# VH-VL binders against q9umr5, part 75

Target 1, 268 residues: q9umr5
Amino acid sequence: SYKPVIVVHGLFDSSYSFRHLLEYINETHPGTVVTVLDLFDGRESLRPLWEQVQGFREAVVPIMAKAPQGVHLICYSQGGLVCRALLSVMDDHNVDSFISLSSPQMGQYGDTDYLKWLFPTSMRSNLYRICYSPWGQEFSICNYWHDPHHDDLYLNASSFLALINGERDHPNATVWRKNFLRVGHLVLIGGPDDGVITPWQSSFFGFYDANETVLEMEEQLVYLRDSFGLKTLLARGAIVRCPMAGISHTAWHSNRTLYETCIEPWLS

## First folded at step 23 (VH-VL)

Design xj4
Fold by OpenDDE, fold request of step 25:
Structure xj4 (fold): chain C 268 residues (1-268), chain A 123 residues (1-123), chain B 106 residues (1-106)
Amino acid sequence: as target 1 above (268 residues)
Amino acid sequence: QVQLVQSGAEVKKPGESLKVSCKASGYTFTSYYMHWVRQAPGQGLEWMGIINPAGGDTDYAQKFQGRVTMTRDTSTSTVYMELSSLRSEDTAVYYCARVGVPFSDYDWGFDYWGQGTLVTVSS
Amino acid sequence: SYVLTQPSSVSVAPGQTATISCGGHNIGDKEVHWYQQRPGQSPVLVIYEDSNRPSGIPERFSGSNSGNTATLTISGTQAMDEADYYCQVWDSRTYVFGGGTKLTVL
């Protein structure tokens, strides 16, 4: 039998968003128990990510308990960060494959229509004034806003991304790293034509430097310091990178070719 | 200003196909899902389906499964809805309608509508 | 299938308050949207997510949703408010509209 699959949605999504993914899994892996967690749907996906992590934790614990052989996580967009945090705080998770599907794993810094919709009067260059305020951090989007021009503000004010990355010292850093390293495989999926994740390399733990030059994962301080186990995972061959061009942000979970190439191999 | 401009009225015979276009402007075409809704004369609104910003991801109402095809052309910012095997009861005004939130197929309401396209199916 | 039930018609005098109901099983657990359709025109979103007004919609439009009934309220009804009104929800991968209510301003 196939291991259960748990799906975590992204910003402004619901279980409905993964109807095609469910079809793909059912067709290629019949009998797989797929649970798309219908939590924090729609506008509720704007709630603080730590609140979401707690909610999703409560939902996945029973599923994991019933699957002693392990489970697979498919986590889309914002959900990828939720899942990474989830795996960091859970000392007894049994995740075999963590599939990060077009997630801003190293944060977001782009002028997208998400930003225009949420903050109509703000550009990415000025969003730090909002996102790194106490009230801004009450929104999920700000929890992984990573302004490369205001690194001090990011490091001091980011209540989520900076912590799960181990970029800011906190008492749980060592334990979270240990917990995250329990994952069997980290499958990173993303691509240059995403149009939302900015830069798109964020899905592979790449990100802007102070000059907005994109540096790869191996050049990041979190990697060099192995602050949450990324270097360790890579060293033991546990990281899989699956870049794909021609896929827009809302198509990652509804593209058959992408599924067969980047997702399906890790569901067995 | 957000505008959805649809193609003109059509007259069809039973068994034929209709294809209505919806040209979008005033916003980022590739950021929003699009719905199709129809309204028979003197009747209420009926949801037909939804298509994602990139095209290729569709979901149709069960009633129209097998007969409806939604597509979109990014180069022209146009969404299409084709309905085949037309019947007299397919006589209706067809609307394209945008989802109210970008990159989401969640039910946010339909915030902008096209002007509608009347399609008459008669022998 | 999920069904939304609206009265076929509601009549009000100018300046009075119009109330249009939308009935559905546990509709209070759903998010209800309302559309106004004037004769010969396209629908217009007037209330989203139970009680929110889009930009440009007058404050006299309000919405509520609890139990088995969602309600659209139009205070100080004007002649221009004469239209068909539709409630709408999402259920089980489908978008459901009410049958519509014709509001007549006497």
Scores: ipSAE 0.931, ipTM 0.960, lowest interface PAE 0.5, mean pLDDT 97
Fold by OpenDDE, fold request of step 25:
Structure xj4 (fold): chain C 268 residues (1-268), chain A 123 residues (1-123), chain B 106 residues (1-106)
Amino acid sequence: as target 1 above (268 residues)
Amino acid sequence: QVQLVQSGAEVKKPGESLKVSCKASGYTFTSYYMHWVRQAPGQGLEWMGIINPAGGDTDYAQKFQGRVTMTRDTSTSTVYMELSSLRSEDTAVYYCARVGVPFSDYDWGFDYWGQGTLVTVSS
Amino acid sequence: SYVLTQPSSVSVAPGQTATISCGGHNIGDKEVHWYQQRPGQSPVLVIYEDSNRPSGIPERFSGSNSGNTATLTISGTQAMDEADYYCQVWDSRTYVFGGGTKLTVL
């Protein structure tokens, strides 16, 4: 039988957001037990990501326990960061495929309608004033805000992304790396027409330098230092990159072609 | 300055199809999900379905499954709702309504509505 | 299917407080939205997520939700508040509206 699939949603989503994905999985892999976790829905998705990690952890632990052969994770957008953190803090997870679906894995730094809605008077260039404050870090979106022009603030104030990346020293860095490396495959999905993830290469652990030039994963310090295991995963052939053009951010989980090309192969 | 402008009233015969348009302006068209809601004369509001203007994916109320088709044209920022095999009971004002939060199909409420399109189905 | 129950009509004198109920099984666990529809006009969102007012909605509009009943409250009711009011929730992949309440300002 197929391994169970656990799905984690993104910002402002719910289990309803994956109605098409569920349909695709049921059609192509009948009998698969798919659990779309309905936690931190809607406005609750703005809660601190560490809080979300704890909540989702409580939900996935019993699922993993019932699946000794392993499970697959499909984690969309903000959910991809939640899942990466889950895999970092869990020393006994049994995740075969971690599918990161258009996730800002290396952070977010863009003007989007999200920002316009959440911070109507703030542009990305000024958001560091909010996001790197103590109260700003109480919002999930600030937990992975990565301002390339204020690297010191990011490194010192980011209470989530900087830590799971191992960019700031912390007592759990070694253990988290060890835990994350338990994953069988890391499947990175994203594309240039996303329109939300900025830069879109963040879904592949690429990101801006101080001049807003996009550097690839292999050029990132976290990779070079293997701070959380990216270099090790790549070396053992455990990283799969699946870019696709022509897909908007809200369509990654509802596009059949994308599913067949980038997701389905890893659900066996 | 969000505006949803719908097409004009229509008169149809039983068995025909209606197609109502909803042109959006004043915001990023592809950033917000759109709903269709109808209201029969003297009756309440009835949800018909949701469409994602970005990807074109849809979800319809069970009552209209097989009979309703929602589409969008990103180049004109327009959403369409087609209802086939019309019957007299389909006489109603049809509304497009925007979700209140960007990039979300969560139930945030419908913050902006079109002016409505009356479709009369009669022999 | 999930059902929302509203009174067919509510009457209130100008300046008094109008209360419109929306009943549903464990509706307190859901997020309730309220719409105002004046005669011949499109619905207008007046309360979202139980108790929040959109921009432009007067402070006299408020909402609450607990148990099996959501409530729209209009304090200091004015003539312009005469309209049909609909509650709305999401349930099982369906957006559900109440039957509507006609508010008459006497």
Scores: ipSAE 0.942, ipTM 0.965, lowest interface PAE 0.5, mean pLDDT 97
Fold by ESMFold2, look of step 24:
Structure xj4 (fold): chain C 268 residues (1-268), chain A 123 residues (1-123), chain B 106 residues (1-106)
Amino acid sequence: as target 1 above (268 residues)
Amino acid sequence: QVQLVQSGAEVKKPGESLKVSCKASGYTFTSYYMHWVRQAPGQGLEWMGIINPAGGDTDYAQKFQGRVTMTRDTSTSTVYMELSSLRSEDTAVYYCARVGVPFSDYDWGFDYWGQGTLVTVSS
Amino acid sequence: SYVLTQPSSVSVAPGQTATISCGGHNIGDKEVHWYQQRPGQSPVLVIYEDSNRPSGIPERFSGSNSGNTATLTISGTQAMDEADYYCQVWDSRTYVFGGGTKLTVL
């Protein structure tokens, strides 16, 4: 039968957000056990990402234990960063497909309605003053804020993204890379019409250089140095890229064509 | 300033359909989910469903499943609610309502409401 | 099927404190929102997530939620506070509203 599927939601979400995705899985893969983790819902999604990783880790352990043949992860938006950290910190995960659904994997540098709501007096050009402070790092948004014009502050202050990317030295880098490399497939989903992820290529491990020119995954130092295993995964044929135009940020998990094209094939 | 402006009052006969519009202004229309809530005379509030204006996906309260349809037109920043096979018990004020948090279908409370549309169903 | 129970009316003198209850099974595990509705007007959110005030709501409005009861409290009640008040939660993929409480300021 089909491997269990674990879903990790994004900022300001809950398990309700995936109601359509659950319907699609039930229709195409009947009998699949799907768990949408009901943790850090709504306002609690602003908690520090390491706190969220710890809570989600505790929740996935029994699910993985009951499925020795493996599980799949579908991780949306902010949730994709939680899931990538899970794969690094868990010595014993059994994830086959990690499906990253429009996640800011290389960070976020966008003047979005999220930013305007959270920080109404800030813009992307000055948010580093908040995010790259100890107080700012207590909010999940700031854990993956990536200002390409203040790279030295990012590298020094980031408590999350710079660590899981291997952009700052830490004693666990080797073991995290080994753990991440146990994943069967990394499925990257996103597109140019998302409207939130900035640059949208962050969902594919692309990001801005200091001139706001997008460098694709293969041009990133973290790829070239293979700091957490991207180069190794690509060489294995384990990275799947599934870009799709015409999908807004909140529609990735409610678009049937996207599901059938980019998600369904990986839910073995 | 956030504003939700609804279409005017209607009088309907049993068996007909109603269609109420809700025009949004003062914010990015596609960034916020829209809800419909009705209130029968002298009664409480009753949730009917939610629409995502970005993708057009919907979810309806079980009571209305099969009778309600919600749509939107992003070019006019307008959401529509249609209720078919009307009965006298569908007499109510129909409200569109929004939560004030972008990109979220979570229950934050409805902090922006339309002015309401009275629909009277009488034979 | 989840039910919220409110008293049908509450009367207070001007300046005294009004309390409006909202009963529900394990409502303390839910986030409760409160709306004020004046005659012929749309509801106005006055408390969200149990105890938070939206911008522009006077500080005399407060809320609490524990066990099986959520409470809206209006201190220093004024004539303009005379309205219907509704509590609301999310349960089982639906929004549930209380039946409403008419607050009368004598």
Scores: ipSAE 0.855, ipTM 0.922, lowest interface PAE 0.8, mean pLDDT 94

Design xj4
Fold by ESMFold2, last read:
Structure xj4 (fold): chain C 268 residues (1-268), chain A 123 residues (1-123), chain B 106 residues (1-106)
Amino acid sequence: as target 1 above (268 residues)
Amino acid sequence: QVQLVQSGAEVKKPGESLKVSCKASGYTFTSYYMHWVRQAPGQGLEWMGIINPAGGDTDYAQKFQGRVTMTRDTSTSTVYMELSSLRSEDTAVYYCARVGVPFSDYDWGFDYWGQGTLVTVSS
Amino acid sequence: SYVLTQPSSVSVAPGQTATISCGGHNIGDKEVHWYQQRPGQSPVLVIYEDSNRPSGIPERFSGSNSGNTATLTISGTQAMDEADYYCQVWDSRTYVFGGGTKLTVL
C-alpha cells in the first residue's frame, strides 16, 4: 500500500486546482489516500503565512496520526513555504517526501501579474516600502517578498521568510532545524519558463545577489551556515533536484510528463 | 483594456459541429483561465467548462463531456470551443468569460465576457 | 444537482428599493455572485462574494447572504436598472446559475 499524500495549495487556489494531479496519482497509485486541504482558499490565501501554518497543522495532525508509516507532502507555489514552516514547527511529523512544486523557497522579486493585481501602483523596485512594514507583513505575498537591493530591511522586517531560513535570530532556531531534518527527502521542482517565481532558481534555494546575479543553493549563506539543515540534507543525499523547462506556473500540477518524472518516483 | 472578441453568428444543421473562437487582448493571455457559458433563447446561463491557456488543460461540465472540446492558440491569443453532434436544443448564445484574478481557477465571479455568438441549429 | 431559486419577476416604482432573492440550501455557506443582463447584451458582474461591488458599479447596488437566502438590493431604482438578474455559486466542481429575475421599473 502507498503512504497517504497531503496537498497544500498556493496563492488564490483551492483543492479544485489539483484535479489533474489527483487523477495522475489515482492512475499510478490506486488506493492511495490523497487529501487536498481546502483551507485558506481564494482570497483567504492572502492571510499571514504563520496563520496558514497554524491552520494547516491542525488539519494534518489526524492524517499523520493515522499513518504511522509516514505521509508525503506535495506543496505548490506559496504552499511550499507553508509546508517548510510546518515541518519546522512540528516535532512529531512523519513526512517522508516533501515535494516542493515551483515554490519561492528563497523568496520572490518578480514584476508578475500577481503584483500588478495586488499592488497596481507598485513595481518590484519600490514594493519594499509596502512589504517591509508591519501592515505589509499582514499579507502572505509580503511574507516572502525578498528585495535583493534592500537586504537590511528584509532581514529586520520579514515576519516569516527570514525566520524559517534562519537569517534572523530567534529562540526556536535549533528546534526548527531539528524538526525539519526529520524529513526523508526534499524534492525540489521548478524551471526557467515558470514565469512567476523570480528568479525561478528560488524553487531550488537559489537567489539574487545585489547585482541580480543568481547564486545557487550551495553559494547561499543559509546553506553554508546550515542554518535550517540544507547542508546536512544534501550531505545525506536527501535533496532531489528535478528541473523541467517549458512549464508555466499554473501547469506544474497538470503536466503528466512532469508528474511521471519528478513526482511519481517519490510516492512510495 | 481587457477585450474578448468572439467569432460571428452561425446557422448549423443537426449532426454538424460548431466551433466558436474567442480572441483575447489587453492582458497576458496565458495568465488567466478562460470559461465558456451558453444561454438558450429565453433561458438562463449554463456553464460548459474551463481551459488553462498555459498548457491547454481543460475541465468540462458533466452534461457536455464527450461532445465539447476546448483548445487554444497562444500565438494568436485565441481560445476555441467546439461542440459536436449538434441538436436543436444546442441553439444558444455562446459566451467566453474570464475572472479578474490571474493564475486562478477559483470562482471570483466573471468580470469579463465576450460579446456572445448566436448559433442556431435548425431541423 | 445544486439548485438556485429566483422569483421570475419583480416590479418597482422609480426611486424605490428593489429586492431580488436567490434561494438555496445553506447558500449562506457559499460565495454568491450577481449579474445584470440587459436585452441583447452580455452579463455584467454587479456583486461578487456576497456583498462586494466591482469598480464602476453604482453604490445603490448591494448584496447580502445568510442562511438559505442571498439577496440583491437596488436602492433608488432607475430606468436603466431594468434588466434580468442572475445569482451564481460554485458547487461540486461546477458553476450554478439561478433561473433569473426580470426587474421592471414602472
Scores: ipSAE 0.884, ipTM 0.931, lowest interface PAE 0.7, mean pLDDT 95
Fold by ESMFold2, fold request of step 25:
Structure xj4 (fold): chain C 268 residues (1-268), chain A 123 residues (1-123), chain B 106 residues (1-106)
Amino acid sequence: as target 1 above (268 residues)
Amino acid sequence: QVQLVQSGAEVKKPGESLKVSCKASGYTFTSYYMHWVRQAPGQGLEWMGIINPAGGDTDYAQKFQGRVTMTRDTSTSTVYMELSSLRSEDTAVYYCARVGVPFSDYDWGFDYWGQGTLVTVSS
Amino acid sequence: SYVLTQPSSVSVAPGQTATISCGGHNIGDKEVHWYQQRPGQSPVLVIYEDSNRPSGIPERFSGSNSGNTATLTISGTQAMDEADYYCQVWDSRTYVFGGGTKLTVL
């Protein structure tokens, strides 16, 4: 009756992190097969994102094969970038709803407690020295670090975000765009009180210009050039934007009103 | 610099409730989950549950479901644990504890502990 | 109801190596943490994720975990190491502690 749901966690998470979300799905849509992927948990979430994408791909293949009618993805924080890469690299995916829960889709530039914990002597203004090096790119958080004041370094050094955004030429760009466009709906969730995603509009494909003024999705070059399919999806009516104030980063998956408003309608 | 300072010892009678506070300082209160662990006299450690101070959501060990309530006050950086319908076997030292990793309910081990609050339930 | 089994006590002479076992079904598939608790004090994390030492824990503390047994090892045991030691894992949505081992030095 209901399509299977696959959940992909974020930095320093595990399947336990989604216990409340699982309860909401079970209460509203009984009988839904929900799989919270228990891969790259805790400290392993720092592994390079392409390594995580490969591992998650291997886990989702049999689930998708058993559900020819399609599946839904719910992907939280860093996990939303893993899922977007999955949609690009899998030419046989059958994802209907891709639900992005407060994910840094255009990157991260925040002086957060994550940064302070991981790099206690660094600030957002100088983290590019670490993240835009070969050894920095071996850490997941650096794979989507996006310093608006060092665009040339970002474009040359990023092993992940610049590629999946189509900001740097690569031989798979056309195929990745085709694969991504097979998704039924892209559901973007986030809000101003998140406290981690910086700017919070990154969850909606917005990001800073060089003056740290936020440009919204429709003002981004990746949208205007339709580099991976955002303009096509919007024209198709397939992009849903569901902002909600008053929700901190760790509460997106434990807020019932958020679930009922932004998630449940897309779990057909 | 991280400090977890708990309220003082209490003496209770069976059927009453206890409520222990844990005031946090030296870090961003809403960035870290808080746990409660108790220890009966001469016995081992027992996990009671977890609270997310950011959203207030909780998860409790099955043994304490229906008797335990964890709350927080973000304006004072304080977590509370209330245990109702007390019995003599609830006599224990109650600890608040925190992992060392922000924004994570994963089991990293508990790096930071309060000083403990002895609650005695008798007669 | 996952169970961790520890010996009730272990005795060692000063300077010798103490080993404290923690038994559990397939515990090698889990991450094991160890705590030291001196009388009247709060627990102190001495090993996390099987074999890692938190900052400030002496190098003489080490840990291992494979199969059905995790082990805390204290080399060059000192009188100040006399304490209760607990192993702990995550299992089935809960934190599980061993019953504790009292380490006596001489």
Scores: ipSAE 0.873, ipTM 0.928, lowest interface PAE 0.7, mean pLDDT 95
Fold by ESMFold2, look of step 23:
Order: structure tokens, then C-alpha cells, then sequence
Structure xj4 (fold): chain C 268 residues (1-268), chain A 123 residues (1-123), chain B 106 residues (1-106)
């Protein structure tokens, strides 16, 4: 039988957002128990990411307990950051495949319609003034806002991303790295036509340097220092990269070819 | 200025198909899900389905499953709704409507509506 | 199937407060949206997520939702408020609308 699959949604989503993905799983892997977590839906997805991590952790514990052979995670957009934090804080997770579906794993620095809706008078160049404040850090998107031109502010103010990346000293860094490294595979999915994740290479742990040149995962300090285990995972052959062009941000979970190519092989 | 402009009124016979267009302007077409809602004369509103203009994926209300097809053309920022095997009870004003939040199929309410397309089905 | 119940009509004098109810089983657990529709016109969103006003909607429009009843309240009613009003929720993968309430301002 197939391992249970847990789905974690993104910003402004609910379990409904994954209706096509559920259909694909049911058609190709009949009998798979799939749980799309219906927490922090819609506007509640703006709550601080650590709060979301706490709530999602409570929901996944019983599912993992009933599946001693392991589970898979499919985590979309903002949900991929929630899932990466879950893997770090849970001493006892049994995740085989962590499927990161177009998630801003190294952060976000983009002028998107999301930004215009949330902060209509701001642009990416000045959002740091809001996001790198105590008030701003109470909003989920600011928890992974990563302004490459204000890196010192990011490193000092980020309540979430700088911590789970091991970019700021904290007493749990060694334990979180150990926990994250228990994952079987890290499957990274994304592409240049996403239109939201900026740079799109954030889905593959790439990001801008100060000149807005994209440095790939292997050029990032967090990789080179192996701060949370990326170098170790890559050396084990545990990182799978599955880029696909031509897919917009809201279509990753509703594209059958993407599912068959990048997701299905990892849902054993 | 967000605007949704629909095709003109139609008169149809039972058994035929209708196809209504909805052209969007004033916003990024592929960032917002589009819905279709109809209203029979003197009656309330009835949801028909949703389309994601970015990928073209759809979900239809069960009542219309098998009779409705929604499509889009991103080059013209236009969505289409086709309803087949028409009956007299399909006489209604058909509206396209947009969700209020980008990149979200969550129910935020429909913040912009087309002007409506009256379709009359009679023999 | 989930049902939303509205009164068929409500009449108020100008300047008075109108209340329009929307009944549903445990509707307080749902997010309720309200639309205004004048004859021959498209619906206009006047309240979303129970109590929020879109830009351009006067503060005299307000909403509440608890238990089995959501309520649209229009204080200081004006002749321009005369219209049909619909409540709407999401339930079980579908959008459910109330039957509509005709507000008459006399």
C-alpha cells in the first residue's frame, strides 16, 4: 500500500486548492490516504509562520503515528516553508519524501499582485521598512521576505527564515539540522514562468546576491556552511530537482504532466 | 479600472448550445480566478463553476457537470463558458465574476462582475 | 444540500435602519458575503467575510454573523439603497446563495 500523503497549502489557500492533485493521486495510486490540512485557510494564512508551524505540527502527529513506515509531504508555496520548519522542529518525524512545490525556500523579493493587494503603496525596494519591524514580522509573507539590499536587517529582524536557514545564531540550530536531515528525499519543484516566486530559483534554494544576480543553491552561504543540511543532503543524492517551464504559480497542483513527472515518482 | 465585458444576448432553441465570452481588462488576467454565475428571471443566483486562467483548469458545479465547458484565451484575456443540451430552464442571465484576491480560489466574495448575458431558450 | 434563508422583502423609511437576515445551519462557522443588485444591473459586493466593506461601500453598511444567523445592517437608509440583497457562503465545494431580499425604501 502507498504511504499516506499530507498536503500543506500556501498563502490565501484552503484544502479546496488541491482538488486536482487529489484526483491525480487517487487515479494513479488508488488507496493512498491523502490529508489536505485545512488549517490557517484564506486570511488566516497571514498569521505568523511559527504559529502556523505549531498548528500544523499538532495535525500531522497523529497521521505520522498511524504510519510507522513513513509519510510524504507535498507542500505548496508558503506551505513549503511551513513544512521545512516542521522537519526541523519535530524530533520524531518520519517523512520520506518532502515535495516542495514552487516554494520560496530562500525567500521572496518580488513585486507581485500579492504585494499590491497586501501593501498597495509599497514596492519590493521599500517593503523592508514594513517587514523588518516587529509589526511586519506578525505577517507570514514578511517572515520570508528577503531583501538582498538590506541583508543585515534581514539577518537581525527575520523571526522565521533566518532562523530555519541557520543564518542567525540560536541554541536549536544543531538539533534542527539533525531533525531535517532525517528526511528521505527533498524534491524541489519550480520554474521560470511561475510569476510569483521571485526569483523563481528560490524554489531550488537559489537567490539574489546584492547585485540581483541569482546564485544557485551550491553558491549560497547556507549551502557552503551546510547550516541546515543542504550540502549533506545533496552529497547523499537526496535532493531531486524537477524544474518545469510554462507553469504559472496557481497551476502547479493542477497540471497532470507536472504531477506525473515531478510528484508521482516520489509517492511510493 | 477592472472591467469584465460579456458578449451580447442570445436566443436559443432546446437542444442547442450557448457560448458566452467574458473579456477582462484593467488587471493581470492570469492572476485571478474567474467564475460563472447565472440568474433565471425573477430568481436568485446560481454558481456554475470556476476556471483558473493561468493554467486553464476548471471545476464545475455538480448540476452542470457534463454540460458545461469553461475555457480561456490568455492572448485576448477572455474566458468562455459553453453550456450544451439547452432546456427552457436554462433561460437566465449569465455572469462572469472575479474572486477578490489574487492567486486564490478561496471564497473572498465576487468583487467584480460582467454586465450579464441574457440567454433565452424557447422553441 | 446547504440552504440559506432570507426574508422575501423588507421595507424601511428613509433614515431608518434596515436589517436583512440570512439563516443557515451553523452559518456562524462560515464566511458570509453580501451583494446588492439593482434592477437590470449586475450584483455588487457590499460586505465580505461577514463584516468587511470593500472600497467605496459606505460605512452605513455593516454585517455580523454568529450562530445560525448572519445579518446585513444598513443604517441611515437612503433611496439609493433600494435593491435586492443576496447573502452567499461556500459549502461542500459549491457556492450557495440566499433567495434574495427586496429592500424597499419608502
Amino acid sequence: as target 1 above (268 residues)
Amino acid sequence: QVQLVQSGAEVKKPGESLKVSCKASGYTFTSYYMHWVRQAPGQGLEWMGIINPAGGDTDYAQKFQGRVTMTRDTSTSTVYMELSSLRSEDTAVYYCARVGVPFSDYDWGFDYWGQGTLVTVSS
Amino acid sequence: SYVLTQPSSVSVAPGQTATISCGGHNIGDKEVHWYQQRPGQSPVLVIYEDSNRPSGIPERFSGSNSGNTATLTISGTQAMDEADYYCQVWDSRTYVFGGGTKLTVL
Scores: ipSAE 0.852, ipTM 0.919, lowest interface PAE 0.8, mean pLDDT 94

